# Designs tried in a protein design chat: VHH binders against Isopentenyl phosphate kinase (IPK). Part 36

Target 1, 332 residues: Isopentenyl phosphate kinase (IPK), of Arabidopsis thaliana (Mouse-ear cress) (q8h1f7)
Amino acid sequence: MELNISESRSRSIRCIVKLGGAAITCKNELEKIHDENLEVVACQLRQAMLEGSAPSKVIGMDWSKRPGSSEISCDVDDIGDQKSSEFSKFVVVHGAGSFGHFQASRSGVHKGGLEKPIVKAGFVATRISVTNLNLEIVRALAREGIPTIGMSPFSCGWSTSKRDVASADLATVAKTIDSGFVPVLHGDAVLDNILGCTILSGDVIIRHLADHLKPEYVVFLTDVLGVYDRPPSPSEPDAVLLKEIAVGEDGSWKVVNPLLEHTDKKVDYSVAAHDTTGGMETKISEAAMIAKLGVDVYIVKAATTHSQRALNGDLRDSVPEDWLGTIIRFSK
Below, E stands for the ipSAE of ESMFold2; O stands for the ipSAE of OpenDDE; V2 stands for 0.75 times the mean of E and O plus 0.25 times the DockQ between their complexes.

## First folded at step 21 (VHH; framework vhh_h_nbbcii10_fgla)

Design L2 (from j5 with F103Y; at its last look DockQ between E and O 0.75; V2 from the best seeds 0.00; counts 0 for: unsure alone 63.3 < 65)
Fold by ESMFold2, look of step 21:
Structure L2 (fold): chain B 332 residues (1-332), chain A 122 residues (1-122)
Amino acid sequence: as target 1 above (332 residues)
Amino acid sequence: QVQLVESGGGLVQPGGSLRLSCAASGFEFDYQDNYALAWFRQAPGQGLEAVATISGSGGSTYYADSVKGRFTISRDNSKNTLYLQMNSLRAEDTAVYYCAAEYYDSWTYDYWGQGTLVTVSS
């Protein structure tokens, strides 16, 4: 079979979704999956991928057995009875959260030095940690009947140079999509041309995929409603959710919802935006690099009605009056 | 458990300088780049203000207009420490300064220090 070259394929996929570490792992417990959120997120992804035609009864695709267990999450015979379904083209990327952090802290794998035995052992242990998480994510999606395939960057031949992407061939990702599967990529330990080895983050993966695959929209699932003008807390009870950020051709951006009130002098909104985005300016600027490509970016709390709306792509056509999330999009 | 501890605050005359430090434990600043680190401040009777932000990679910074050209955020990965160099201090810089870090991909600041007081007065 000839290679599918994704660089020649214009906007063939619908959505890239980031299952943020905050959405699917526990913040205060090392290497702990947030099982409740993951289960809801998997269900919401199925609904979004089937564009509202999902059968009421879910027949899962994970009928594998775990070593030492006879437990099976679904019966393969039920799959033969289920109605034919076509899944819209999604790519899933998940963050690692604290998975791999313990191993990296002990070995320095993220700093390089692969010739040292401790770093080599750390590379092995880190990859065990992050691929274990990837497998559990894949299982959760498969149990929802999503034809999911875990795709670790290291195993796909991706590499870096001083932590920047050096080689990230998308041929396998493209073939996987074209075959009707949903790739699930993740932050991983990779080889590095200068350091020997390092950690490749999910956000770098997302930016690379968005730049080459040109999805219609990108969704960042997290555990807050979106970006606030200041971090919400008891000491900041009046924190305001920033619902829309407009991005210009040059990648500059400004908050357009909410708007500033008229005062005795008019305020340059660009200057005010520098002081009103709650210390998230570097993150917003990174998302703006995706948005300036004409790709909507949604930041939204996982496992809510709002995340379902974002995953469905409903926000491109119209924004519900009761929407709670942050939209970063190119403004003409 | 993640812990952030600020130090380096104190009393200084207008025009003076201070360097704040924030030592982290349970959080490796250079493990991934899926986060932001920041210094916030809160003056008496005022709301919390983001003063300076640095990306997880260390390659991008942002400063509030009130401190641009006077303050510099930086970090030392070998010591797992975030810094704020404050020059040309003014009375309005008087505040409790907080170090904060985003949990990976959370889009908010999840980890906070207890603060260090900076007083700028004659």
Scores: ipSAE 0.753, ipTM 0.904, lowest interface PAE 1.0, mean pLDDT 85
Fold by OpenDDE, look of step 21:
Structure L2 (fold): chain B 332 residues (1-332), chain A 122 residues (1-122)
Amino acid sequence: as target 1 above (332 residues)
Amino acid sequence: QVQLVESGGGLVQPGGSLRLSCAASGFEFDYQDNYALAWFRQAPGQGLEAVATISGSGGSTYYADSVKGRFTISRDNSKNTLYLQMNSLRAEDTAVYYCAAEYYDSWTYDYWGQGTLVTVSS
């Protein structure tokens, strides 16, 4: 089904950002936002979107009370005749993290069966949780002056068939972008033509968006520096960050930085490139699919100088020597 | 709290077969976010190595070269259990085997089991 993307896009999408649940929520606490990271990420996104422009004043766009607060954080009266800042075209997709997981798991909503009361209830509960997170993210970005619009896939009419995307019309997303807004999408509970209902993951959404919108680059924000050759832990102090992965025309990929051959680590030369990714082969392969489109993929720790570089698109032309993250890039 | 519990380890003769299980609790294979499940192993005096990985969707699997063609990673969503079928076992497969889960787009493995010992000896 050719998604009718309105032809009138004057400018290409610059960046699709995946806010990993691990980056913006606390993993071990039910429905807890990592406030510090989210605030920094919001600032970094603003900076990245306004690259080259020196806005004089941040126009906060959250004029509502927060739960537990008696005051509005933004002063509407201070909004003068300021020229509207032009934001680069970004799309934000966030994972659910500690939101929605419990509800989905308890109810079995991912397995379908809306005829069951527990599944139907779980469907509703899951959406309440993930949309609450979405609202908080939208608000955080809005407070930083980013014109964000929350967009739930369910509300956009997205659906699946046996967990595969069946309908994901991008018309509303495109219109939102064309109107100068930043869509904020999220993993969601959706209707499934066969199962009745299921969960649509953020990564599936990212892939769908990347395929159709063809951004200049994609950034995955996480809570670790990037992909390691082995899981980093106190017991594995010699874990090596994979800074660059090259993707070939056939979809194969290899680590190009560092050259693992030169690492004092007895890398058994007989070990296929796939054996040096710390078990992240499946995720790398998914990212490589995006890279194969000619779209750079950056995996980087959120709320760092490196995430700012990635979001700015600074890595496109040159990779700094002090770069701490993983680049997945198409190599001819 | 997320817990992973391995089982099925033991003593086996070279050429034998063993099936490891990893029962997950505290989370389910719910597809909300892409996650990875994996088996790792650590032989005595050796570092941790990834043995097999399966995507959250179950659509993709990867194996270390050393086990390719002999080991099979699979999952049962209804049981919330990860499996490692090991065939044609060799002495060099002797190790503690760990189940691990990547969650919430962390790009690393956040949760680990306690491990189960596999000993391949004549």
Scores: ipSAE 0.846, ipTM 0.933, lowest interface PAE 0.6, mean pLDDT 90
ESMFold2 (binder alone), look of step 21: mean pLDDT 79; pTM 0.810

Design L3 (from j5 with D30E; at its last fold request DockQ between E and O 0.66; V2 from the best seeds 0.75)
Fold by ESMFold2, fold request of step 22:
Structure L3 (fold): chain B 332 residues (1-332), chain A 122 residues (1-122)
Amino acid sequence: as target 1 above (332 residues)
Amino acid sequence: QVQLVESGGGLVQPGGSLRLSCAASGFEFEYQDNYALAWFRQAPGQGLEAVATISGSGGSTYYADSVKGRFTISRDNSKNTLYLQMNSLRAEDTAVYYCAAEFYDSWTYDYWGQGTLVTVSS
C-alpha cells in the first residue's frame, strides 16, 4: 500500500495569524473597522495560503444575500465547476480593538459577578459587539475566496477558571481545519468557573492553540513595523527596530539583532539603543512561550510587503536585509 | 475618551523618594491580561526611556538597568491606578515621567498621560 500524503498534510498546521486590533480597527474612532487595511490583509492571507499555481480568477465566497441585493459581494453563478484551490492550513485569531470594551468596562464583565443584572446585560452587549466584528472579518476573508468560518470561543466550548483556559473545544477546531476551512476566532466574553464570567483575550487563545496544535509559525499583524527599542513616534527619530530575539530552553530571551559590533572602536554609535525593548518586555515574554515550542513568531506591520513575506512563512532560514519586522525564535 | 493622568512629581533631594500615580479613566487596566502598562521618562535633550513595565495580568515586571533595585512598579486595580515607587533618587532621574498603555494589540504604546515632572536636585 502507498503512503497517504493527503492525511499527513491534513494534520499539520502551518500558521496561526493574529489580526491585531491596530491592524483591523481604527484608533481614532470607537468600534470602527479599518476597511482598507482589512481588505489588503485579506488579499495577503489568500496569497500566503495558496499552494501551487494561483487561479486565473478569484471566486468570492460571500453570497449570503440573493443576487440583486446591494449587500452581495459575489455571485454564486461564478463558482461553477472550476478546480478548487489548494490551501495550506491557517487559523485566524483577531483582536477587537475598542469593540466590546465600553460594554465590558461599564458593566464589569471582566471582573465577573454574572448574578448582577448589569453584568449579565454587559455580557450580552459585549458579545454582540465582538461577534459583529467577527462577522465582518469573516465576510472580508470570504470575499477574497478564503473558506472562513467564524468560531466565537463562547459558542465553541471555551471557558476559563480565574482567567486561565479551563476548557476549549479543540476537536471542533481540528475538524473545521480538516474539512478545508479556516477557523476565525477572537477575543470574547466567556464563562469563568471562579469569577462567573470574564474576557478571554486573543493572545491567550493563540498561546493555547499553539501549545496544542504546534503550527509552523505565528504572525502578529499590527500597525508598526515590529518591536522597537523605544516607541517609534515622530519625536523619536532614533528608534531602532529590533529584528531578531532569541529564546532559550528556559524561556529566557535576548535581542540578537541588532548586536554590538566593534569592527572599529573609533566608530561612534549608540549601543544603549539595542539593549532595551521599548517597554514591550512583558509581551515579548508571552511570545517567547510560543517560540520555546520551536514555533517562530513574527511581528510585522499589516498591509505591507513585510507582512506578506512573514505570512508566506519563508523567513525561517534566511531573513532578507530589507525585510522590516521582528522575529522571536528558539535558539538552542 | 481614554485619559491617563499622572501625579506625585516634584522637587526632591538626592537620596529621597517619591511615589508617582497614574489614574486611568475610560480604560480599565484589568479589562484583560494582554495589556502592557509602563512608566516612561524623558530627560531634557533625551529620547523616551521605558523605566518600568508591568503586564496586564500583573504577573511580570521589567525595569531599566538604570533603576533596578531603586524603583518598583505596581498597580491597584480597585482604584484603576498604576504606581511607580522611586527610592534612592539621583540627579540623572530628573525627567518628565509618563504613564502609558498598550491597548490595540499594536506592540507599541497607544495611550499616554500628560507627564509629571520629577526634579532631583540639592
Scores: ipSAE 0.712, ipTM 0.873, lowest interface PAE 1.0, mean pLDDT 84
Fold by OpenDDE, look of step 21:
Structure L3 (fold): chain B 332 residues (1-332), chain A 122 residues (1-122)
Amino acid sequence: as target 1 above (332 residues)
Amino acid sequence: QVQLVESGGGLVQPGGSLRLSCAASGFEFEYQDNYALAWFRQAPGQGLEAVATISGSGGSTYYADSVKGRFTISRDNSKNTLYLQMNSLRAEDTAVYYCAAEFYDSWTYDYWGQGTLVTVSS
């Protein structure tokens, strides 16, 4: 189904950002936002989007009360005749993190069966949870002056058939971008043509967006530096960060930095490149699919100087020596 | 709270077969965003080694070269259980085997089981 993307896109999408649930929520606490990380991420996104423009005074765009707060954080009266800052074209997609899983698990909404009262209730409950997270993210970004629009896939009419994307019209997303806004999408409970309902993953959304919008680069924000050759832990102090992965025309990929052959680690030369990714082969392969499109993929820890570099697109031309993250890039 | 519990380990003769199970609780396989499940092993005096990985969708699997063709990773979503079928076992497969899960786009494995011992000996 050729998604009718309106031809009138004057500018290409610069970046699609995946806000990992691990980056913006607390993993071990039900429906808890990592406020500090989210605030830093919001600032970094603003900086990245306005790169090259001397931003005037930040115009906060959250003029609503927050739960538990009696005051509005933004002063509308301070908004003078300021020239509208031009934001680069970004799309934000966030994971659910610690939101939605309890509701979904209790109800079985991910398995379908809307005819069951518990599933129907769970569908509603799950969406309440994930859309609450979405709203908080939108608000955080809005407070930093980013013109964000929350866009739930369900509300956009996205649906699946046996968990595969059946309908994902990007017309509304495109229109939003063309109007100078930043769409903020998220994993969502959606209708399924066969199952009745299911969960649409943020990663599926990102792949769909990347395929159609062809951004210059994609950034995955997480709570670790990047991909390691083994799971990093106190018991594994020798874990090595994989800084660069090259993707070939056939979709195969290999670690190119560091050269694992030179690592004092008795890397059994007989071990396939896939054996040195700490069990992240499936995720790397998915990212490699994006890279194969000619789109750089950066995996980086959120709220760091490195995430700022990634978001700015600084890695496209050169990789700094002090780079701490993982680059997945197409190599001819 | 997310919990992973391995079972099925034991003593087996070279050339034998064993099936490991990992029962997951606290999360549902079909709900999570892009996640990964994996089997790791640690032999005595050796480092942690990834043995097999399966994507959240279940559509992609990867195996270490050392086990390729002999081991099969699979899952049953209805039981919320991960499996490792091990065939043609060798002495070098002797290790504690761990089930692990990556969630919320961590790009690392955050949850681990306690492990189950597999001993391959004549």
Scores: ipSAE 0.839, ipTM 0.934, lowest interface PAE 0.6, mean pLDDT 91
ESMFold2, look of step 21: ipSAE 0.709; ipTM 0.880
ESMFold2 (binder alone), look of step 21: mean pLDDT 81; pTM 0.833
ESMFold2, fold request of step 22: ipSAE 0.684, 0.663; ipTM 0.874, 0.867
ESMFold2 (binder alone), fold request of step 22: mean pLDDT 82, 81, 80; pTM 0.833, 0.833, 0.824
OpenDDE, fold request of step 22: ipSAE 0.835, 0.799, 0.826; ipTM 0.932, 0.915, 0.929

Design L4 (from j1 with D102Q; at its last look DockQ between E and O 0.71; V2 from the best seeds 0.65)
Fold by OpenDDE, look of step 21:
Structure L4 (fold): chain B 332 residues (1-332), chain A 122 residues (1-122)
Amino acid sequence: as target 1 above (332 residues)
Amino acid sequence: QVQLVESGGGLVQPGGSLRLSCAASGFEFDYQDTYALAWFRQAPGQGLEAVATISGSGGSTYYADSVKGRFTISRDNSKNTLYLQMNSLRAEDTAVYYCAAQFYDSWTYDYWGQGTLVTVSS
């Protein structure tokens, strides 16, 4: 089904950002936002999105009370005759993190069966949780002067068939962007044509968006520096960060930085990807699919100088020697 | 709470076979299509090594070169259990074997079992 995308796009999408749940929430705590990281990420996004000189004053766009707060954080009266800042075209997608997964898991909404009371209730509960997170993210970005619009896939009419995307019309997303806003999408509980309901992951959403919108680059913000040759832990101090991965035409990939010397085996340059990617083949494969489109993929720790560099698009032309993250790029 | 519990380790002769199990609780294998399940191993004095990985959907499997053709990773969603069938075992396969789960939109493995010891010796 050809997604109806508005032809009237004056400019291409610059960046699609994935806010990982691990980056913005505490995974092990029910519905807990990592406030410090979210604030830094909001500032970094503002900096990355702004075209030209930063205005002297940030126009906060959250004029509502927060739960538990008696005061509004933004003063509308401070909005003078300031020229509207121009923002690059960004799309933000966030994971659920500690929001929604507990409700979904307990109810089994991912398996379908809306005829069951527990599944129906869980569906509702899951959406309440994830949309609450979405609202908080939208508000955080709005406070930084970013004109954000929360967009729930369910509300946009997105659906699946046997867990595969069946309908994901981008018309509303495109219109939102064209109007000068930044869409903020999220993983969601959606209707499934066969199962009744399921969970639509943020990663699937990102892939769909990247395929249709063809951004200049995609940034995955996470809680780790990037992809390692083995899971990093205190017990694995020798874990090596994979700074650059090249993707071939056939969808295969290889680590190009650093050059991993396998001491014991004859230089069979054909070291299986599994031996060097620390079991991250599934995630890399997903990112590689995006890279095959000619879209650079950056995996980087959120709220760092490196995430700012990635968001700015500074990695497109050259990779700094001090770069700490993973670049997945198509190599001809 | 998410928990992974390995079992099936033990002493086996070279050329023998062993089947490891990893019982998962606190989550469902078919919850998300983007997560991964994996077996890792750590030999004495060696670093952690990825042995086998299966995608959340179960559609893709990956193996280390050292075990390719000998080991098979599989899962039973009805039992919420991950398996590692190990055939033609070698002395070099001696290690503590760990099961691990990658969750949600994470770029690392989030949960680990305590491990089960596999000893291949004559």
Scores: ipSAE 0.640, ipTM 0.850, lowest interface PAE 0.8, mean pLDDT 90
Fold by ESMFold2, look of step 21:
Structure L4 (fold): chain B 332 residues (1-332), chain A 122 residues (1-122)
Amino acid sequence: as target 1 above (332 residues)
Amino acid sequence: QVQLVESGGGLVQPGGSLRLSCAASGFEFDYQDTYALAWFRQAPGQGLEAVATISGSGGSTYYADSVKGRFTISRDNSKNTLYLQMNSLRAEDTAVYYCAAQFYDSWTYDYWGQGTLVTVSS
């Protein structure tokens, strides 16, 4: 960069995207990918990453063969003469969803005790489950012509201490980005300095990445339109989507759209915020830590027109009247 | 499959106490630190209200203003059980109480119990 005072362009990464486990796996069937949802998300990511005009044909990059299958998703001959697309820099993080949860629950791997045979076996099984998911996500993105590389935190040498991040060197992630690839990280079983082992969640990973990579914006893709004042359901027809949450300099936050003094409720204060955020105060506070960096955070339902707008970064300048989602952003 | 089962509801006089329990199976409360575990309630003619929330790690708790100082949320990860200690009960606390938990790093509660009725009356 030529000038040290350059705004926004001092950041090397455009967007960090969380593919929520609730969005890309099936809620009630263990270790089942939501294939249709994932296909749409992959297409939306390609569209959001493109810098110029879309090519007339999308050439996939997954020409590997699964063990035990003769199926190959694309032919390398199609790639050889295709003009390459210009992509902005994204990092993808996904949750494990229904993958790994059964293995961790049965073994107690998240509680530590790696010397116990059941925990060691659980660590192995958990990593098999979540890396299978990671591979399938990488394949889906690669089929859309996105140059994706799966990057397991465990294999990158990441570790925790009493479940807090202890070591999470980004050298390999940075090299991957600088080489023109899109890293895909995920929730994983990791070594822990005190417990022996634990689970490192995708949400913790994305906060760590945002702190160090300073993206222009962060998108959480989930299975609801955004944050509600109460969990939405047919039995709660009056549930209200919280469209904007402002984060102050001291780290406090409040709902600013809708303005809650216009309902039959008290104006949102830091102590009272829990009563009006559907029990989501912990997750909002974690996202607010990202927003304090000057990094907009968008929470939006995956595989919708709303998620496409969030992924495109269109919400930084103005919010379309018909967009449905939650924005968490810094406001002094 | 994930299952949450509440118990401990019933009839109690104003000023009395009750302790609600929520036993979980197929779900580990401390699986990750950012999971939220909660008690919700719904009084007759009212919307669903978050009563108390605790993080999966147990380090953060939040309470509705209407119950702060009277109710205590807690958990025992070895028993995979969530508790709500309700003291100094009032008629206004009459409601069906629900145990709820996040799964899949979502931005809502994915798992719900069937509810347990608490009636506070003379």
Scores: ipSAE 0.617, ipTM 0.828, lowest interface PAE 1.5, mean pLDDT 83
ESMFold2 (binder alone), look of step 21: mean pLDDT 82; pTM 0.842

Design L5 (from j1 with S60T; at its last look DockQ between E and O 0.74; V2 from the best seeds 0.73)
Fold by ESMFold2, look of step 21:
Structure L5 (fold): chain B 332 residues (1-332), chain A 122 residues (1-122)
Amino acid sequence: as target 1 above (332 residues)
Amino acid sequence: QVQLVESGGGLVQPGGSLRLSCAASGFEFDYQDTYALAWFRQAPGQGLEAVATISGSGGTTYYADSVKGRFTISRDNSKNTLYLQMNSLRAEDTAVYYCAADFYDSWTYDYWGQGTLVTVSS
């Protein structure tokens, strides 16, 4: 006996966004959040998630007292009985940035050896550091009225084998999304079948999520406009932003914007592409594996008008001439 | 404080070999898989060229066409050290070689060594 049950055949996840460590933490200061960037990013995420007309007031969702403070950051009475705005389905993943680094460096938790007392203590300390960052990100998004739920991979039962994902059940993540919440996952210390323990990075999490959830696009928020043809150092003022990289069916890729400049008719190559990527080939290749799935990948500077356009999904149909960022996209 | 220090440069005859080392302090190469590590070089009067790149996991490498088959990038995580083995050296390999890292997954190389000079000449 067969039942005719309506189900979603492809999950309608709009976007997975990576809050890169460079975008939301301070590079030169241990365990310090870049508060200004995080505030703007939270506002941009709210705008990108809302469908239809935005409400005139932002009503925060954090009524908790911060430990050591008598303040409550928003008034629950402001929420009232109004129907909730419709939010498109996003997943947020953030890197650890400057959080967890000190603890991992001192203990070697990322190298394994969980039976050693120093590594076990380091596992505990690392998780305290990265979950503190996760909570602060969840608070920032909640203050913008985004219904965020922090979801640590370790607590969700995720594990690795030689640093690759071994077990990462998505049922709870999917149910959280379907219930109208925005999951916020992060780089975390996890158990490893071979090493005992390691760090599961945000980029590995994003690849796993993209492969299984098939979002419409993925956004990497960072502190540079995108990928350049050479390092944009002061000694390299002529660096050129690579705006579009096409990915083929086999996962190979080539720069298609900008195109190779002609220097002589005899050496003109009709299939030649800009192949200088400033030493970013390994990261481009990793993003290309997401793009191979038909999932656009955008790399863009956080807290700019360019990141807002990427988060909104405005780049799927056409790329504005004045947009500054890098698109990695499947080409048929 | 994050620091990268190169060593192993010098004068070598064409066809010879050198091994460059880059010792890191202030971060661990294997803390997470999202690090990118690279060797760059700058020949006189030229811009920086990425010579070899290795992913944070160490599982993926890329080489400039000019050095494929001759150079090998590797690392020793126990010593927090990146290596470049340079074989079959040619005069055009003469350059200052720099170690670089993308520590915060910023999609750019934020951390650079001071460089080590490699001179290939008879």
Scores: ipSAE 0.647, ipTM 0.852, lowest interface PAE 1.5, mean pLDDT 83
Fold by OpenDDE, look of step 21:
Structure L5 (fold): chain B 332 residues (1-332), chain A 122 residues (1-122)
Amino acid sequence: as target 1 above (332 residues)
Amino acid sequence: QVQLVESGGGLVQPGGSLRLSCAASGFEFDYQDTYALAWFRQAPGQGLEAVATISGSGGTTYYADSVKGRFTISRDNSKNTLYLQMNSLRAEDTAVYYCAADFYDSWTYDYWGQGTLVTVSS
């Protein structure tokens, strides 16, 4: 089914940003937002979206009370005859993180079976959790003056068939962008034509968006610097950050920076690529599919100078020597 | 709380077979298809090595060259258990084997088991 995308796009999508759950939530705490990271990320996104524009007064767009707060953080009266800032076209997708995971896992909503009371209840509970997170993210970005619109895939009518995307109409997303807003989507519980219900992951959403919207680049924000040759830990101090991965026409990939010297194995360069990605091959494969579209993929730690560089698109033409992240790029 | 518990390790002769299990609790393997599960191993005096990985959906698998054709990673969602079938075992396969899972788009592995020792010796 050809997704009806509005032909009236005046400008191409600049960036699709994945806010990883690990970047914006606390991993081991139920429904805990990483406030410091989220605030920095919001500021960085604003800066990236307004790149090249004159500094303007931030127009906060959250005029509602937060739970537990008696005051509104934004003053509407401060909004003068200011010219509207032109934001670049960004789309934000966030993971659920510590929101929704526990509800979904406990109920088995990802396996389907809405006829079961526990699954139906879990479906509702999961959506309550993820949409609460979505609202908080939208508010955080709105407070930074970003005109964000929360867009739940379920509410947009997105659905699956045996966990594969069956319907994901982008018309509303496109219209939102064309109206000068920044869509904020999220992983969601959705209806499944066969299973009854399932979980639609943020990464699947990103892939779908990238395929149809063809952004200039995609940024994955996470809680580590990037992809390592082995899981980084105190017990693995020699873990090496993979700064650049090249993707071939056949979908294969190789590490191009740094050049990993395999001391013990006769350098069959062709065989070494799969053994040097620290077990992240499945995720890299997903990112490589995006890269094959000619879209650069940046994996970078959130709330760092490097995430700002990535979000700005500074890596498109040249990679700085001090770059700390992973670039997945198509190589002809 | 998320927990991974490995089992099935032991002493085996070269050329023998062993099946490792990793029982997971606190989460479901197929919650999100983009999550990854993996087996790692660490030989004495050596660094951590990825042995095999499987996507959350179970549709994609990868193997280290050293084990390709000999090892098979699989999962049983009904039991919430990850497996590593090891055939044609060699002395160099001697290691502590760990089960690991990534969570929340971390691009690393967040949860680890305690490991199970596999010794391949005559």
Scores: ipSAE 0.794, ipTM 0.911, lowest interface PAE 0.6, mean pLDDT 90
ESMFold2 (binder alone), look of step 21: mean pLDDT 81; pTM 0.826

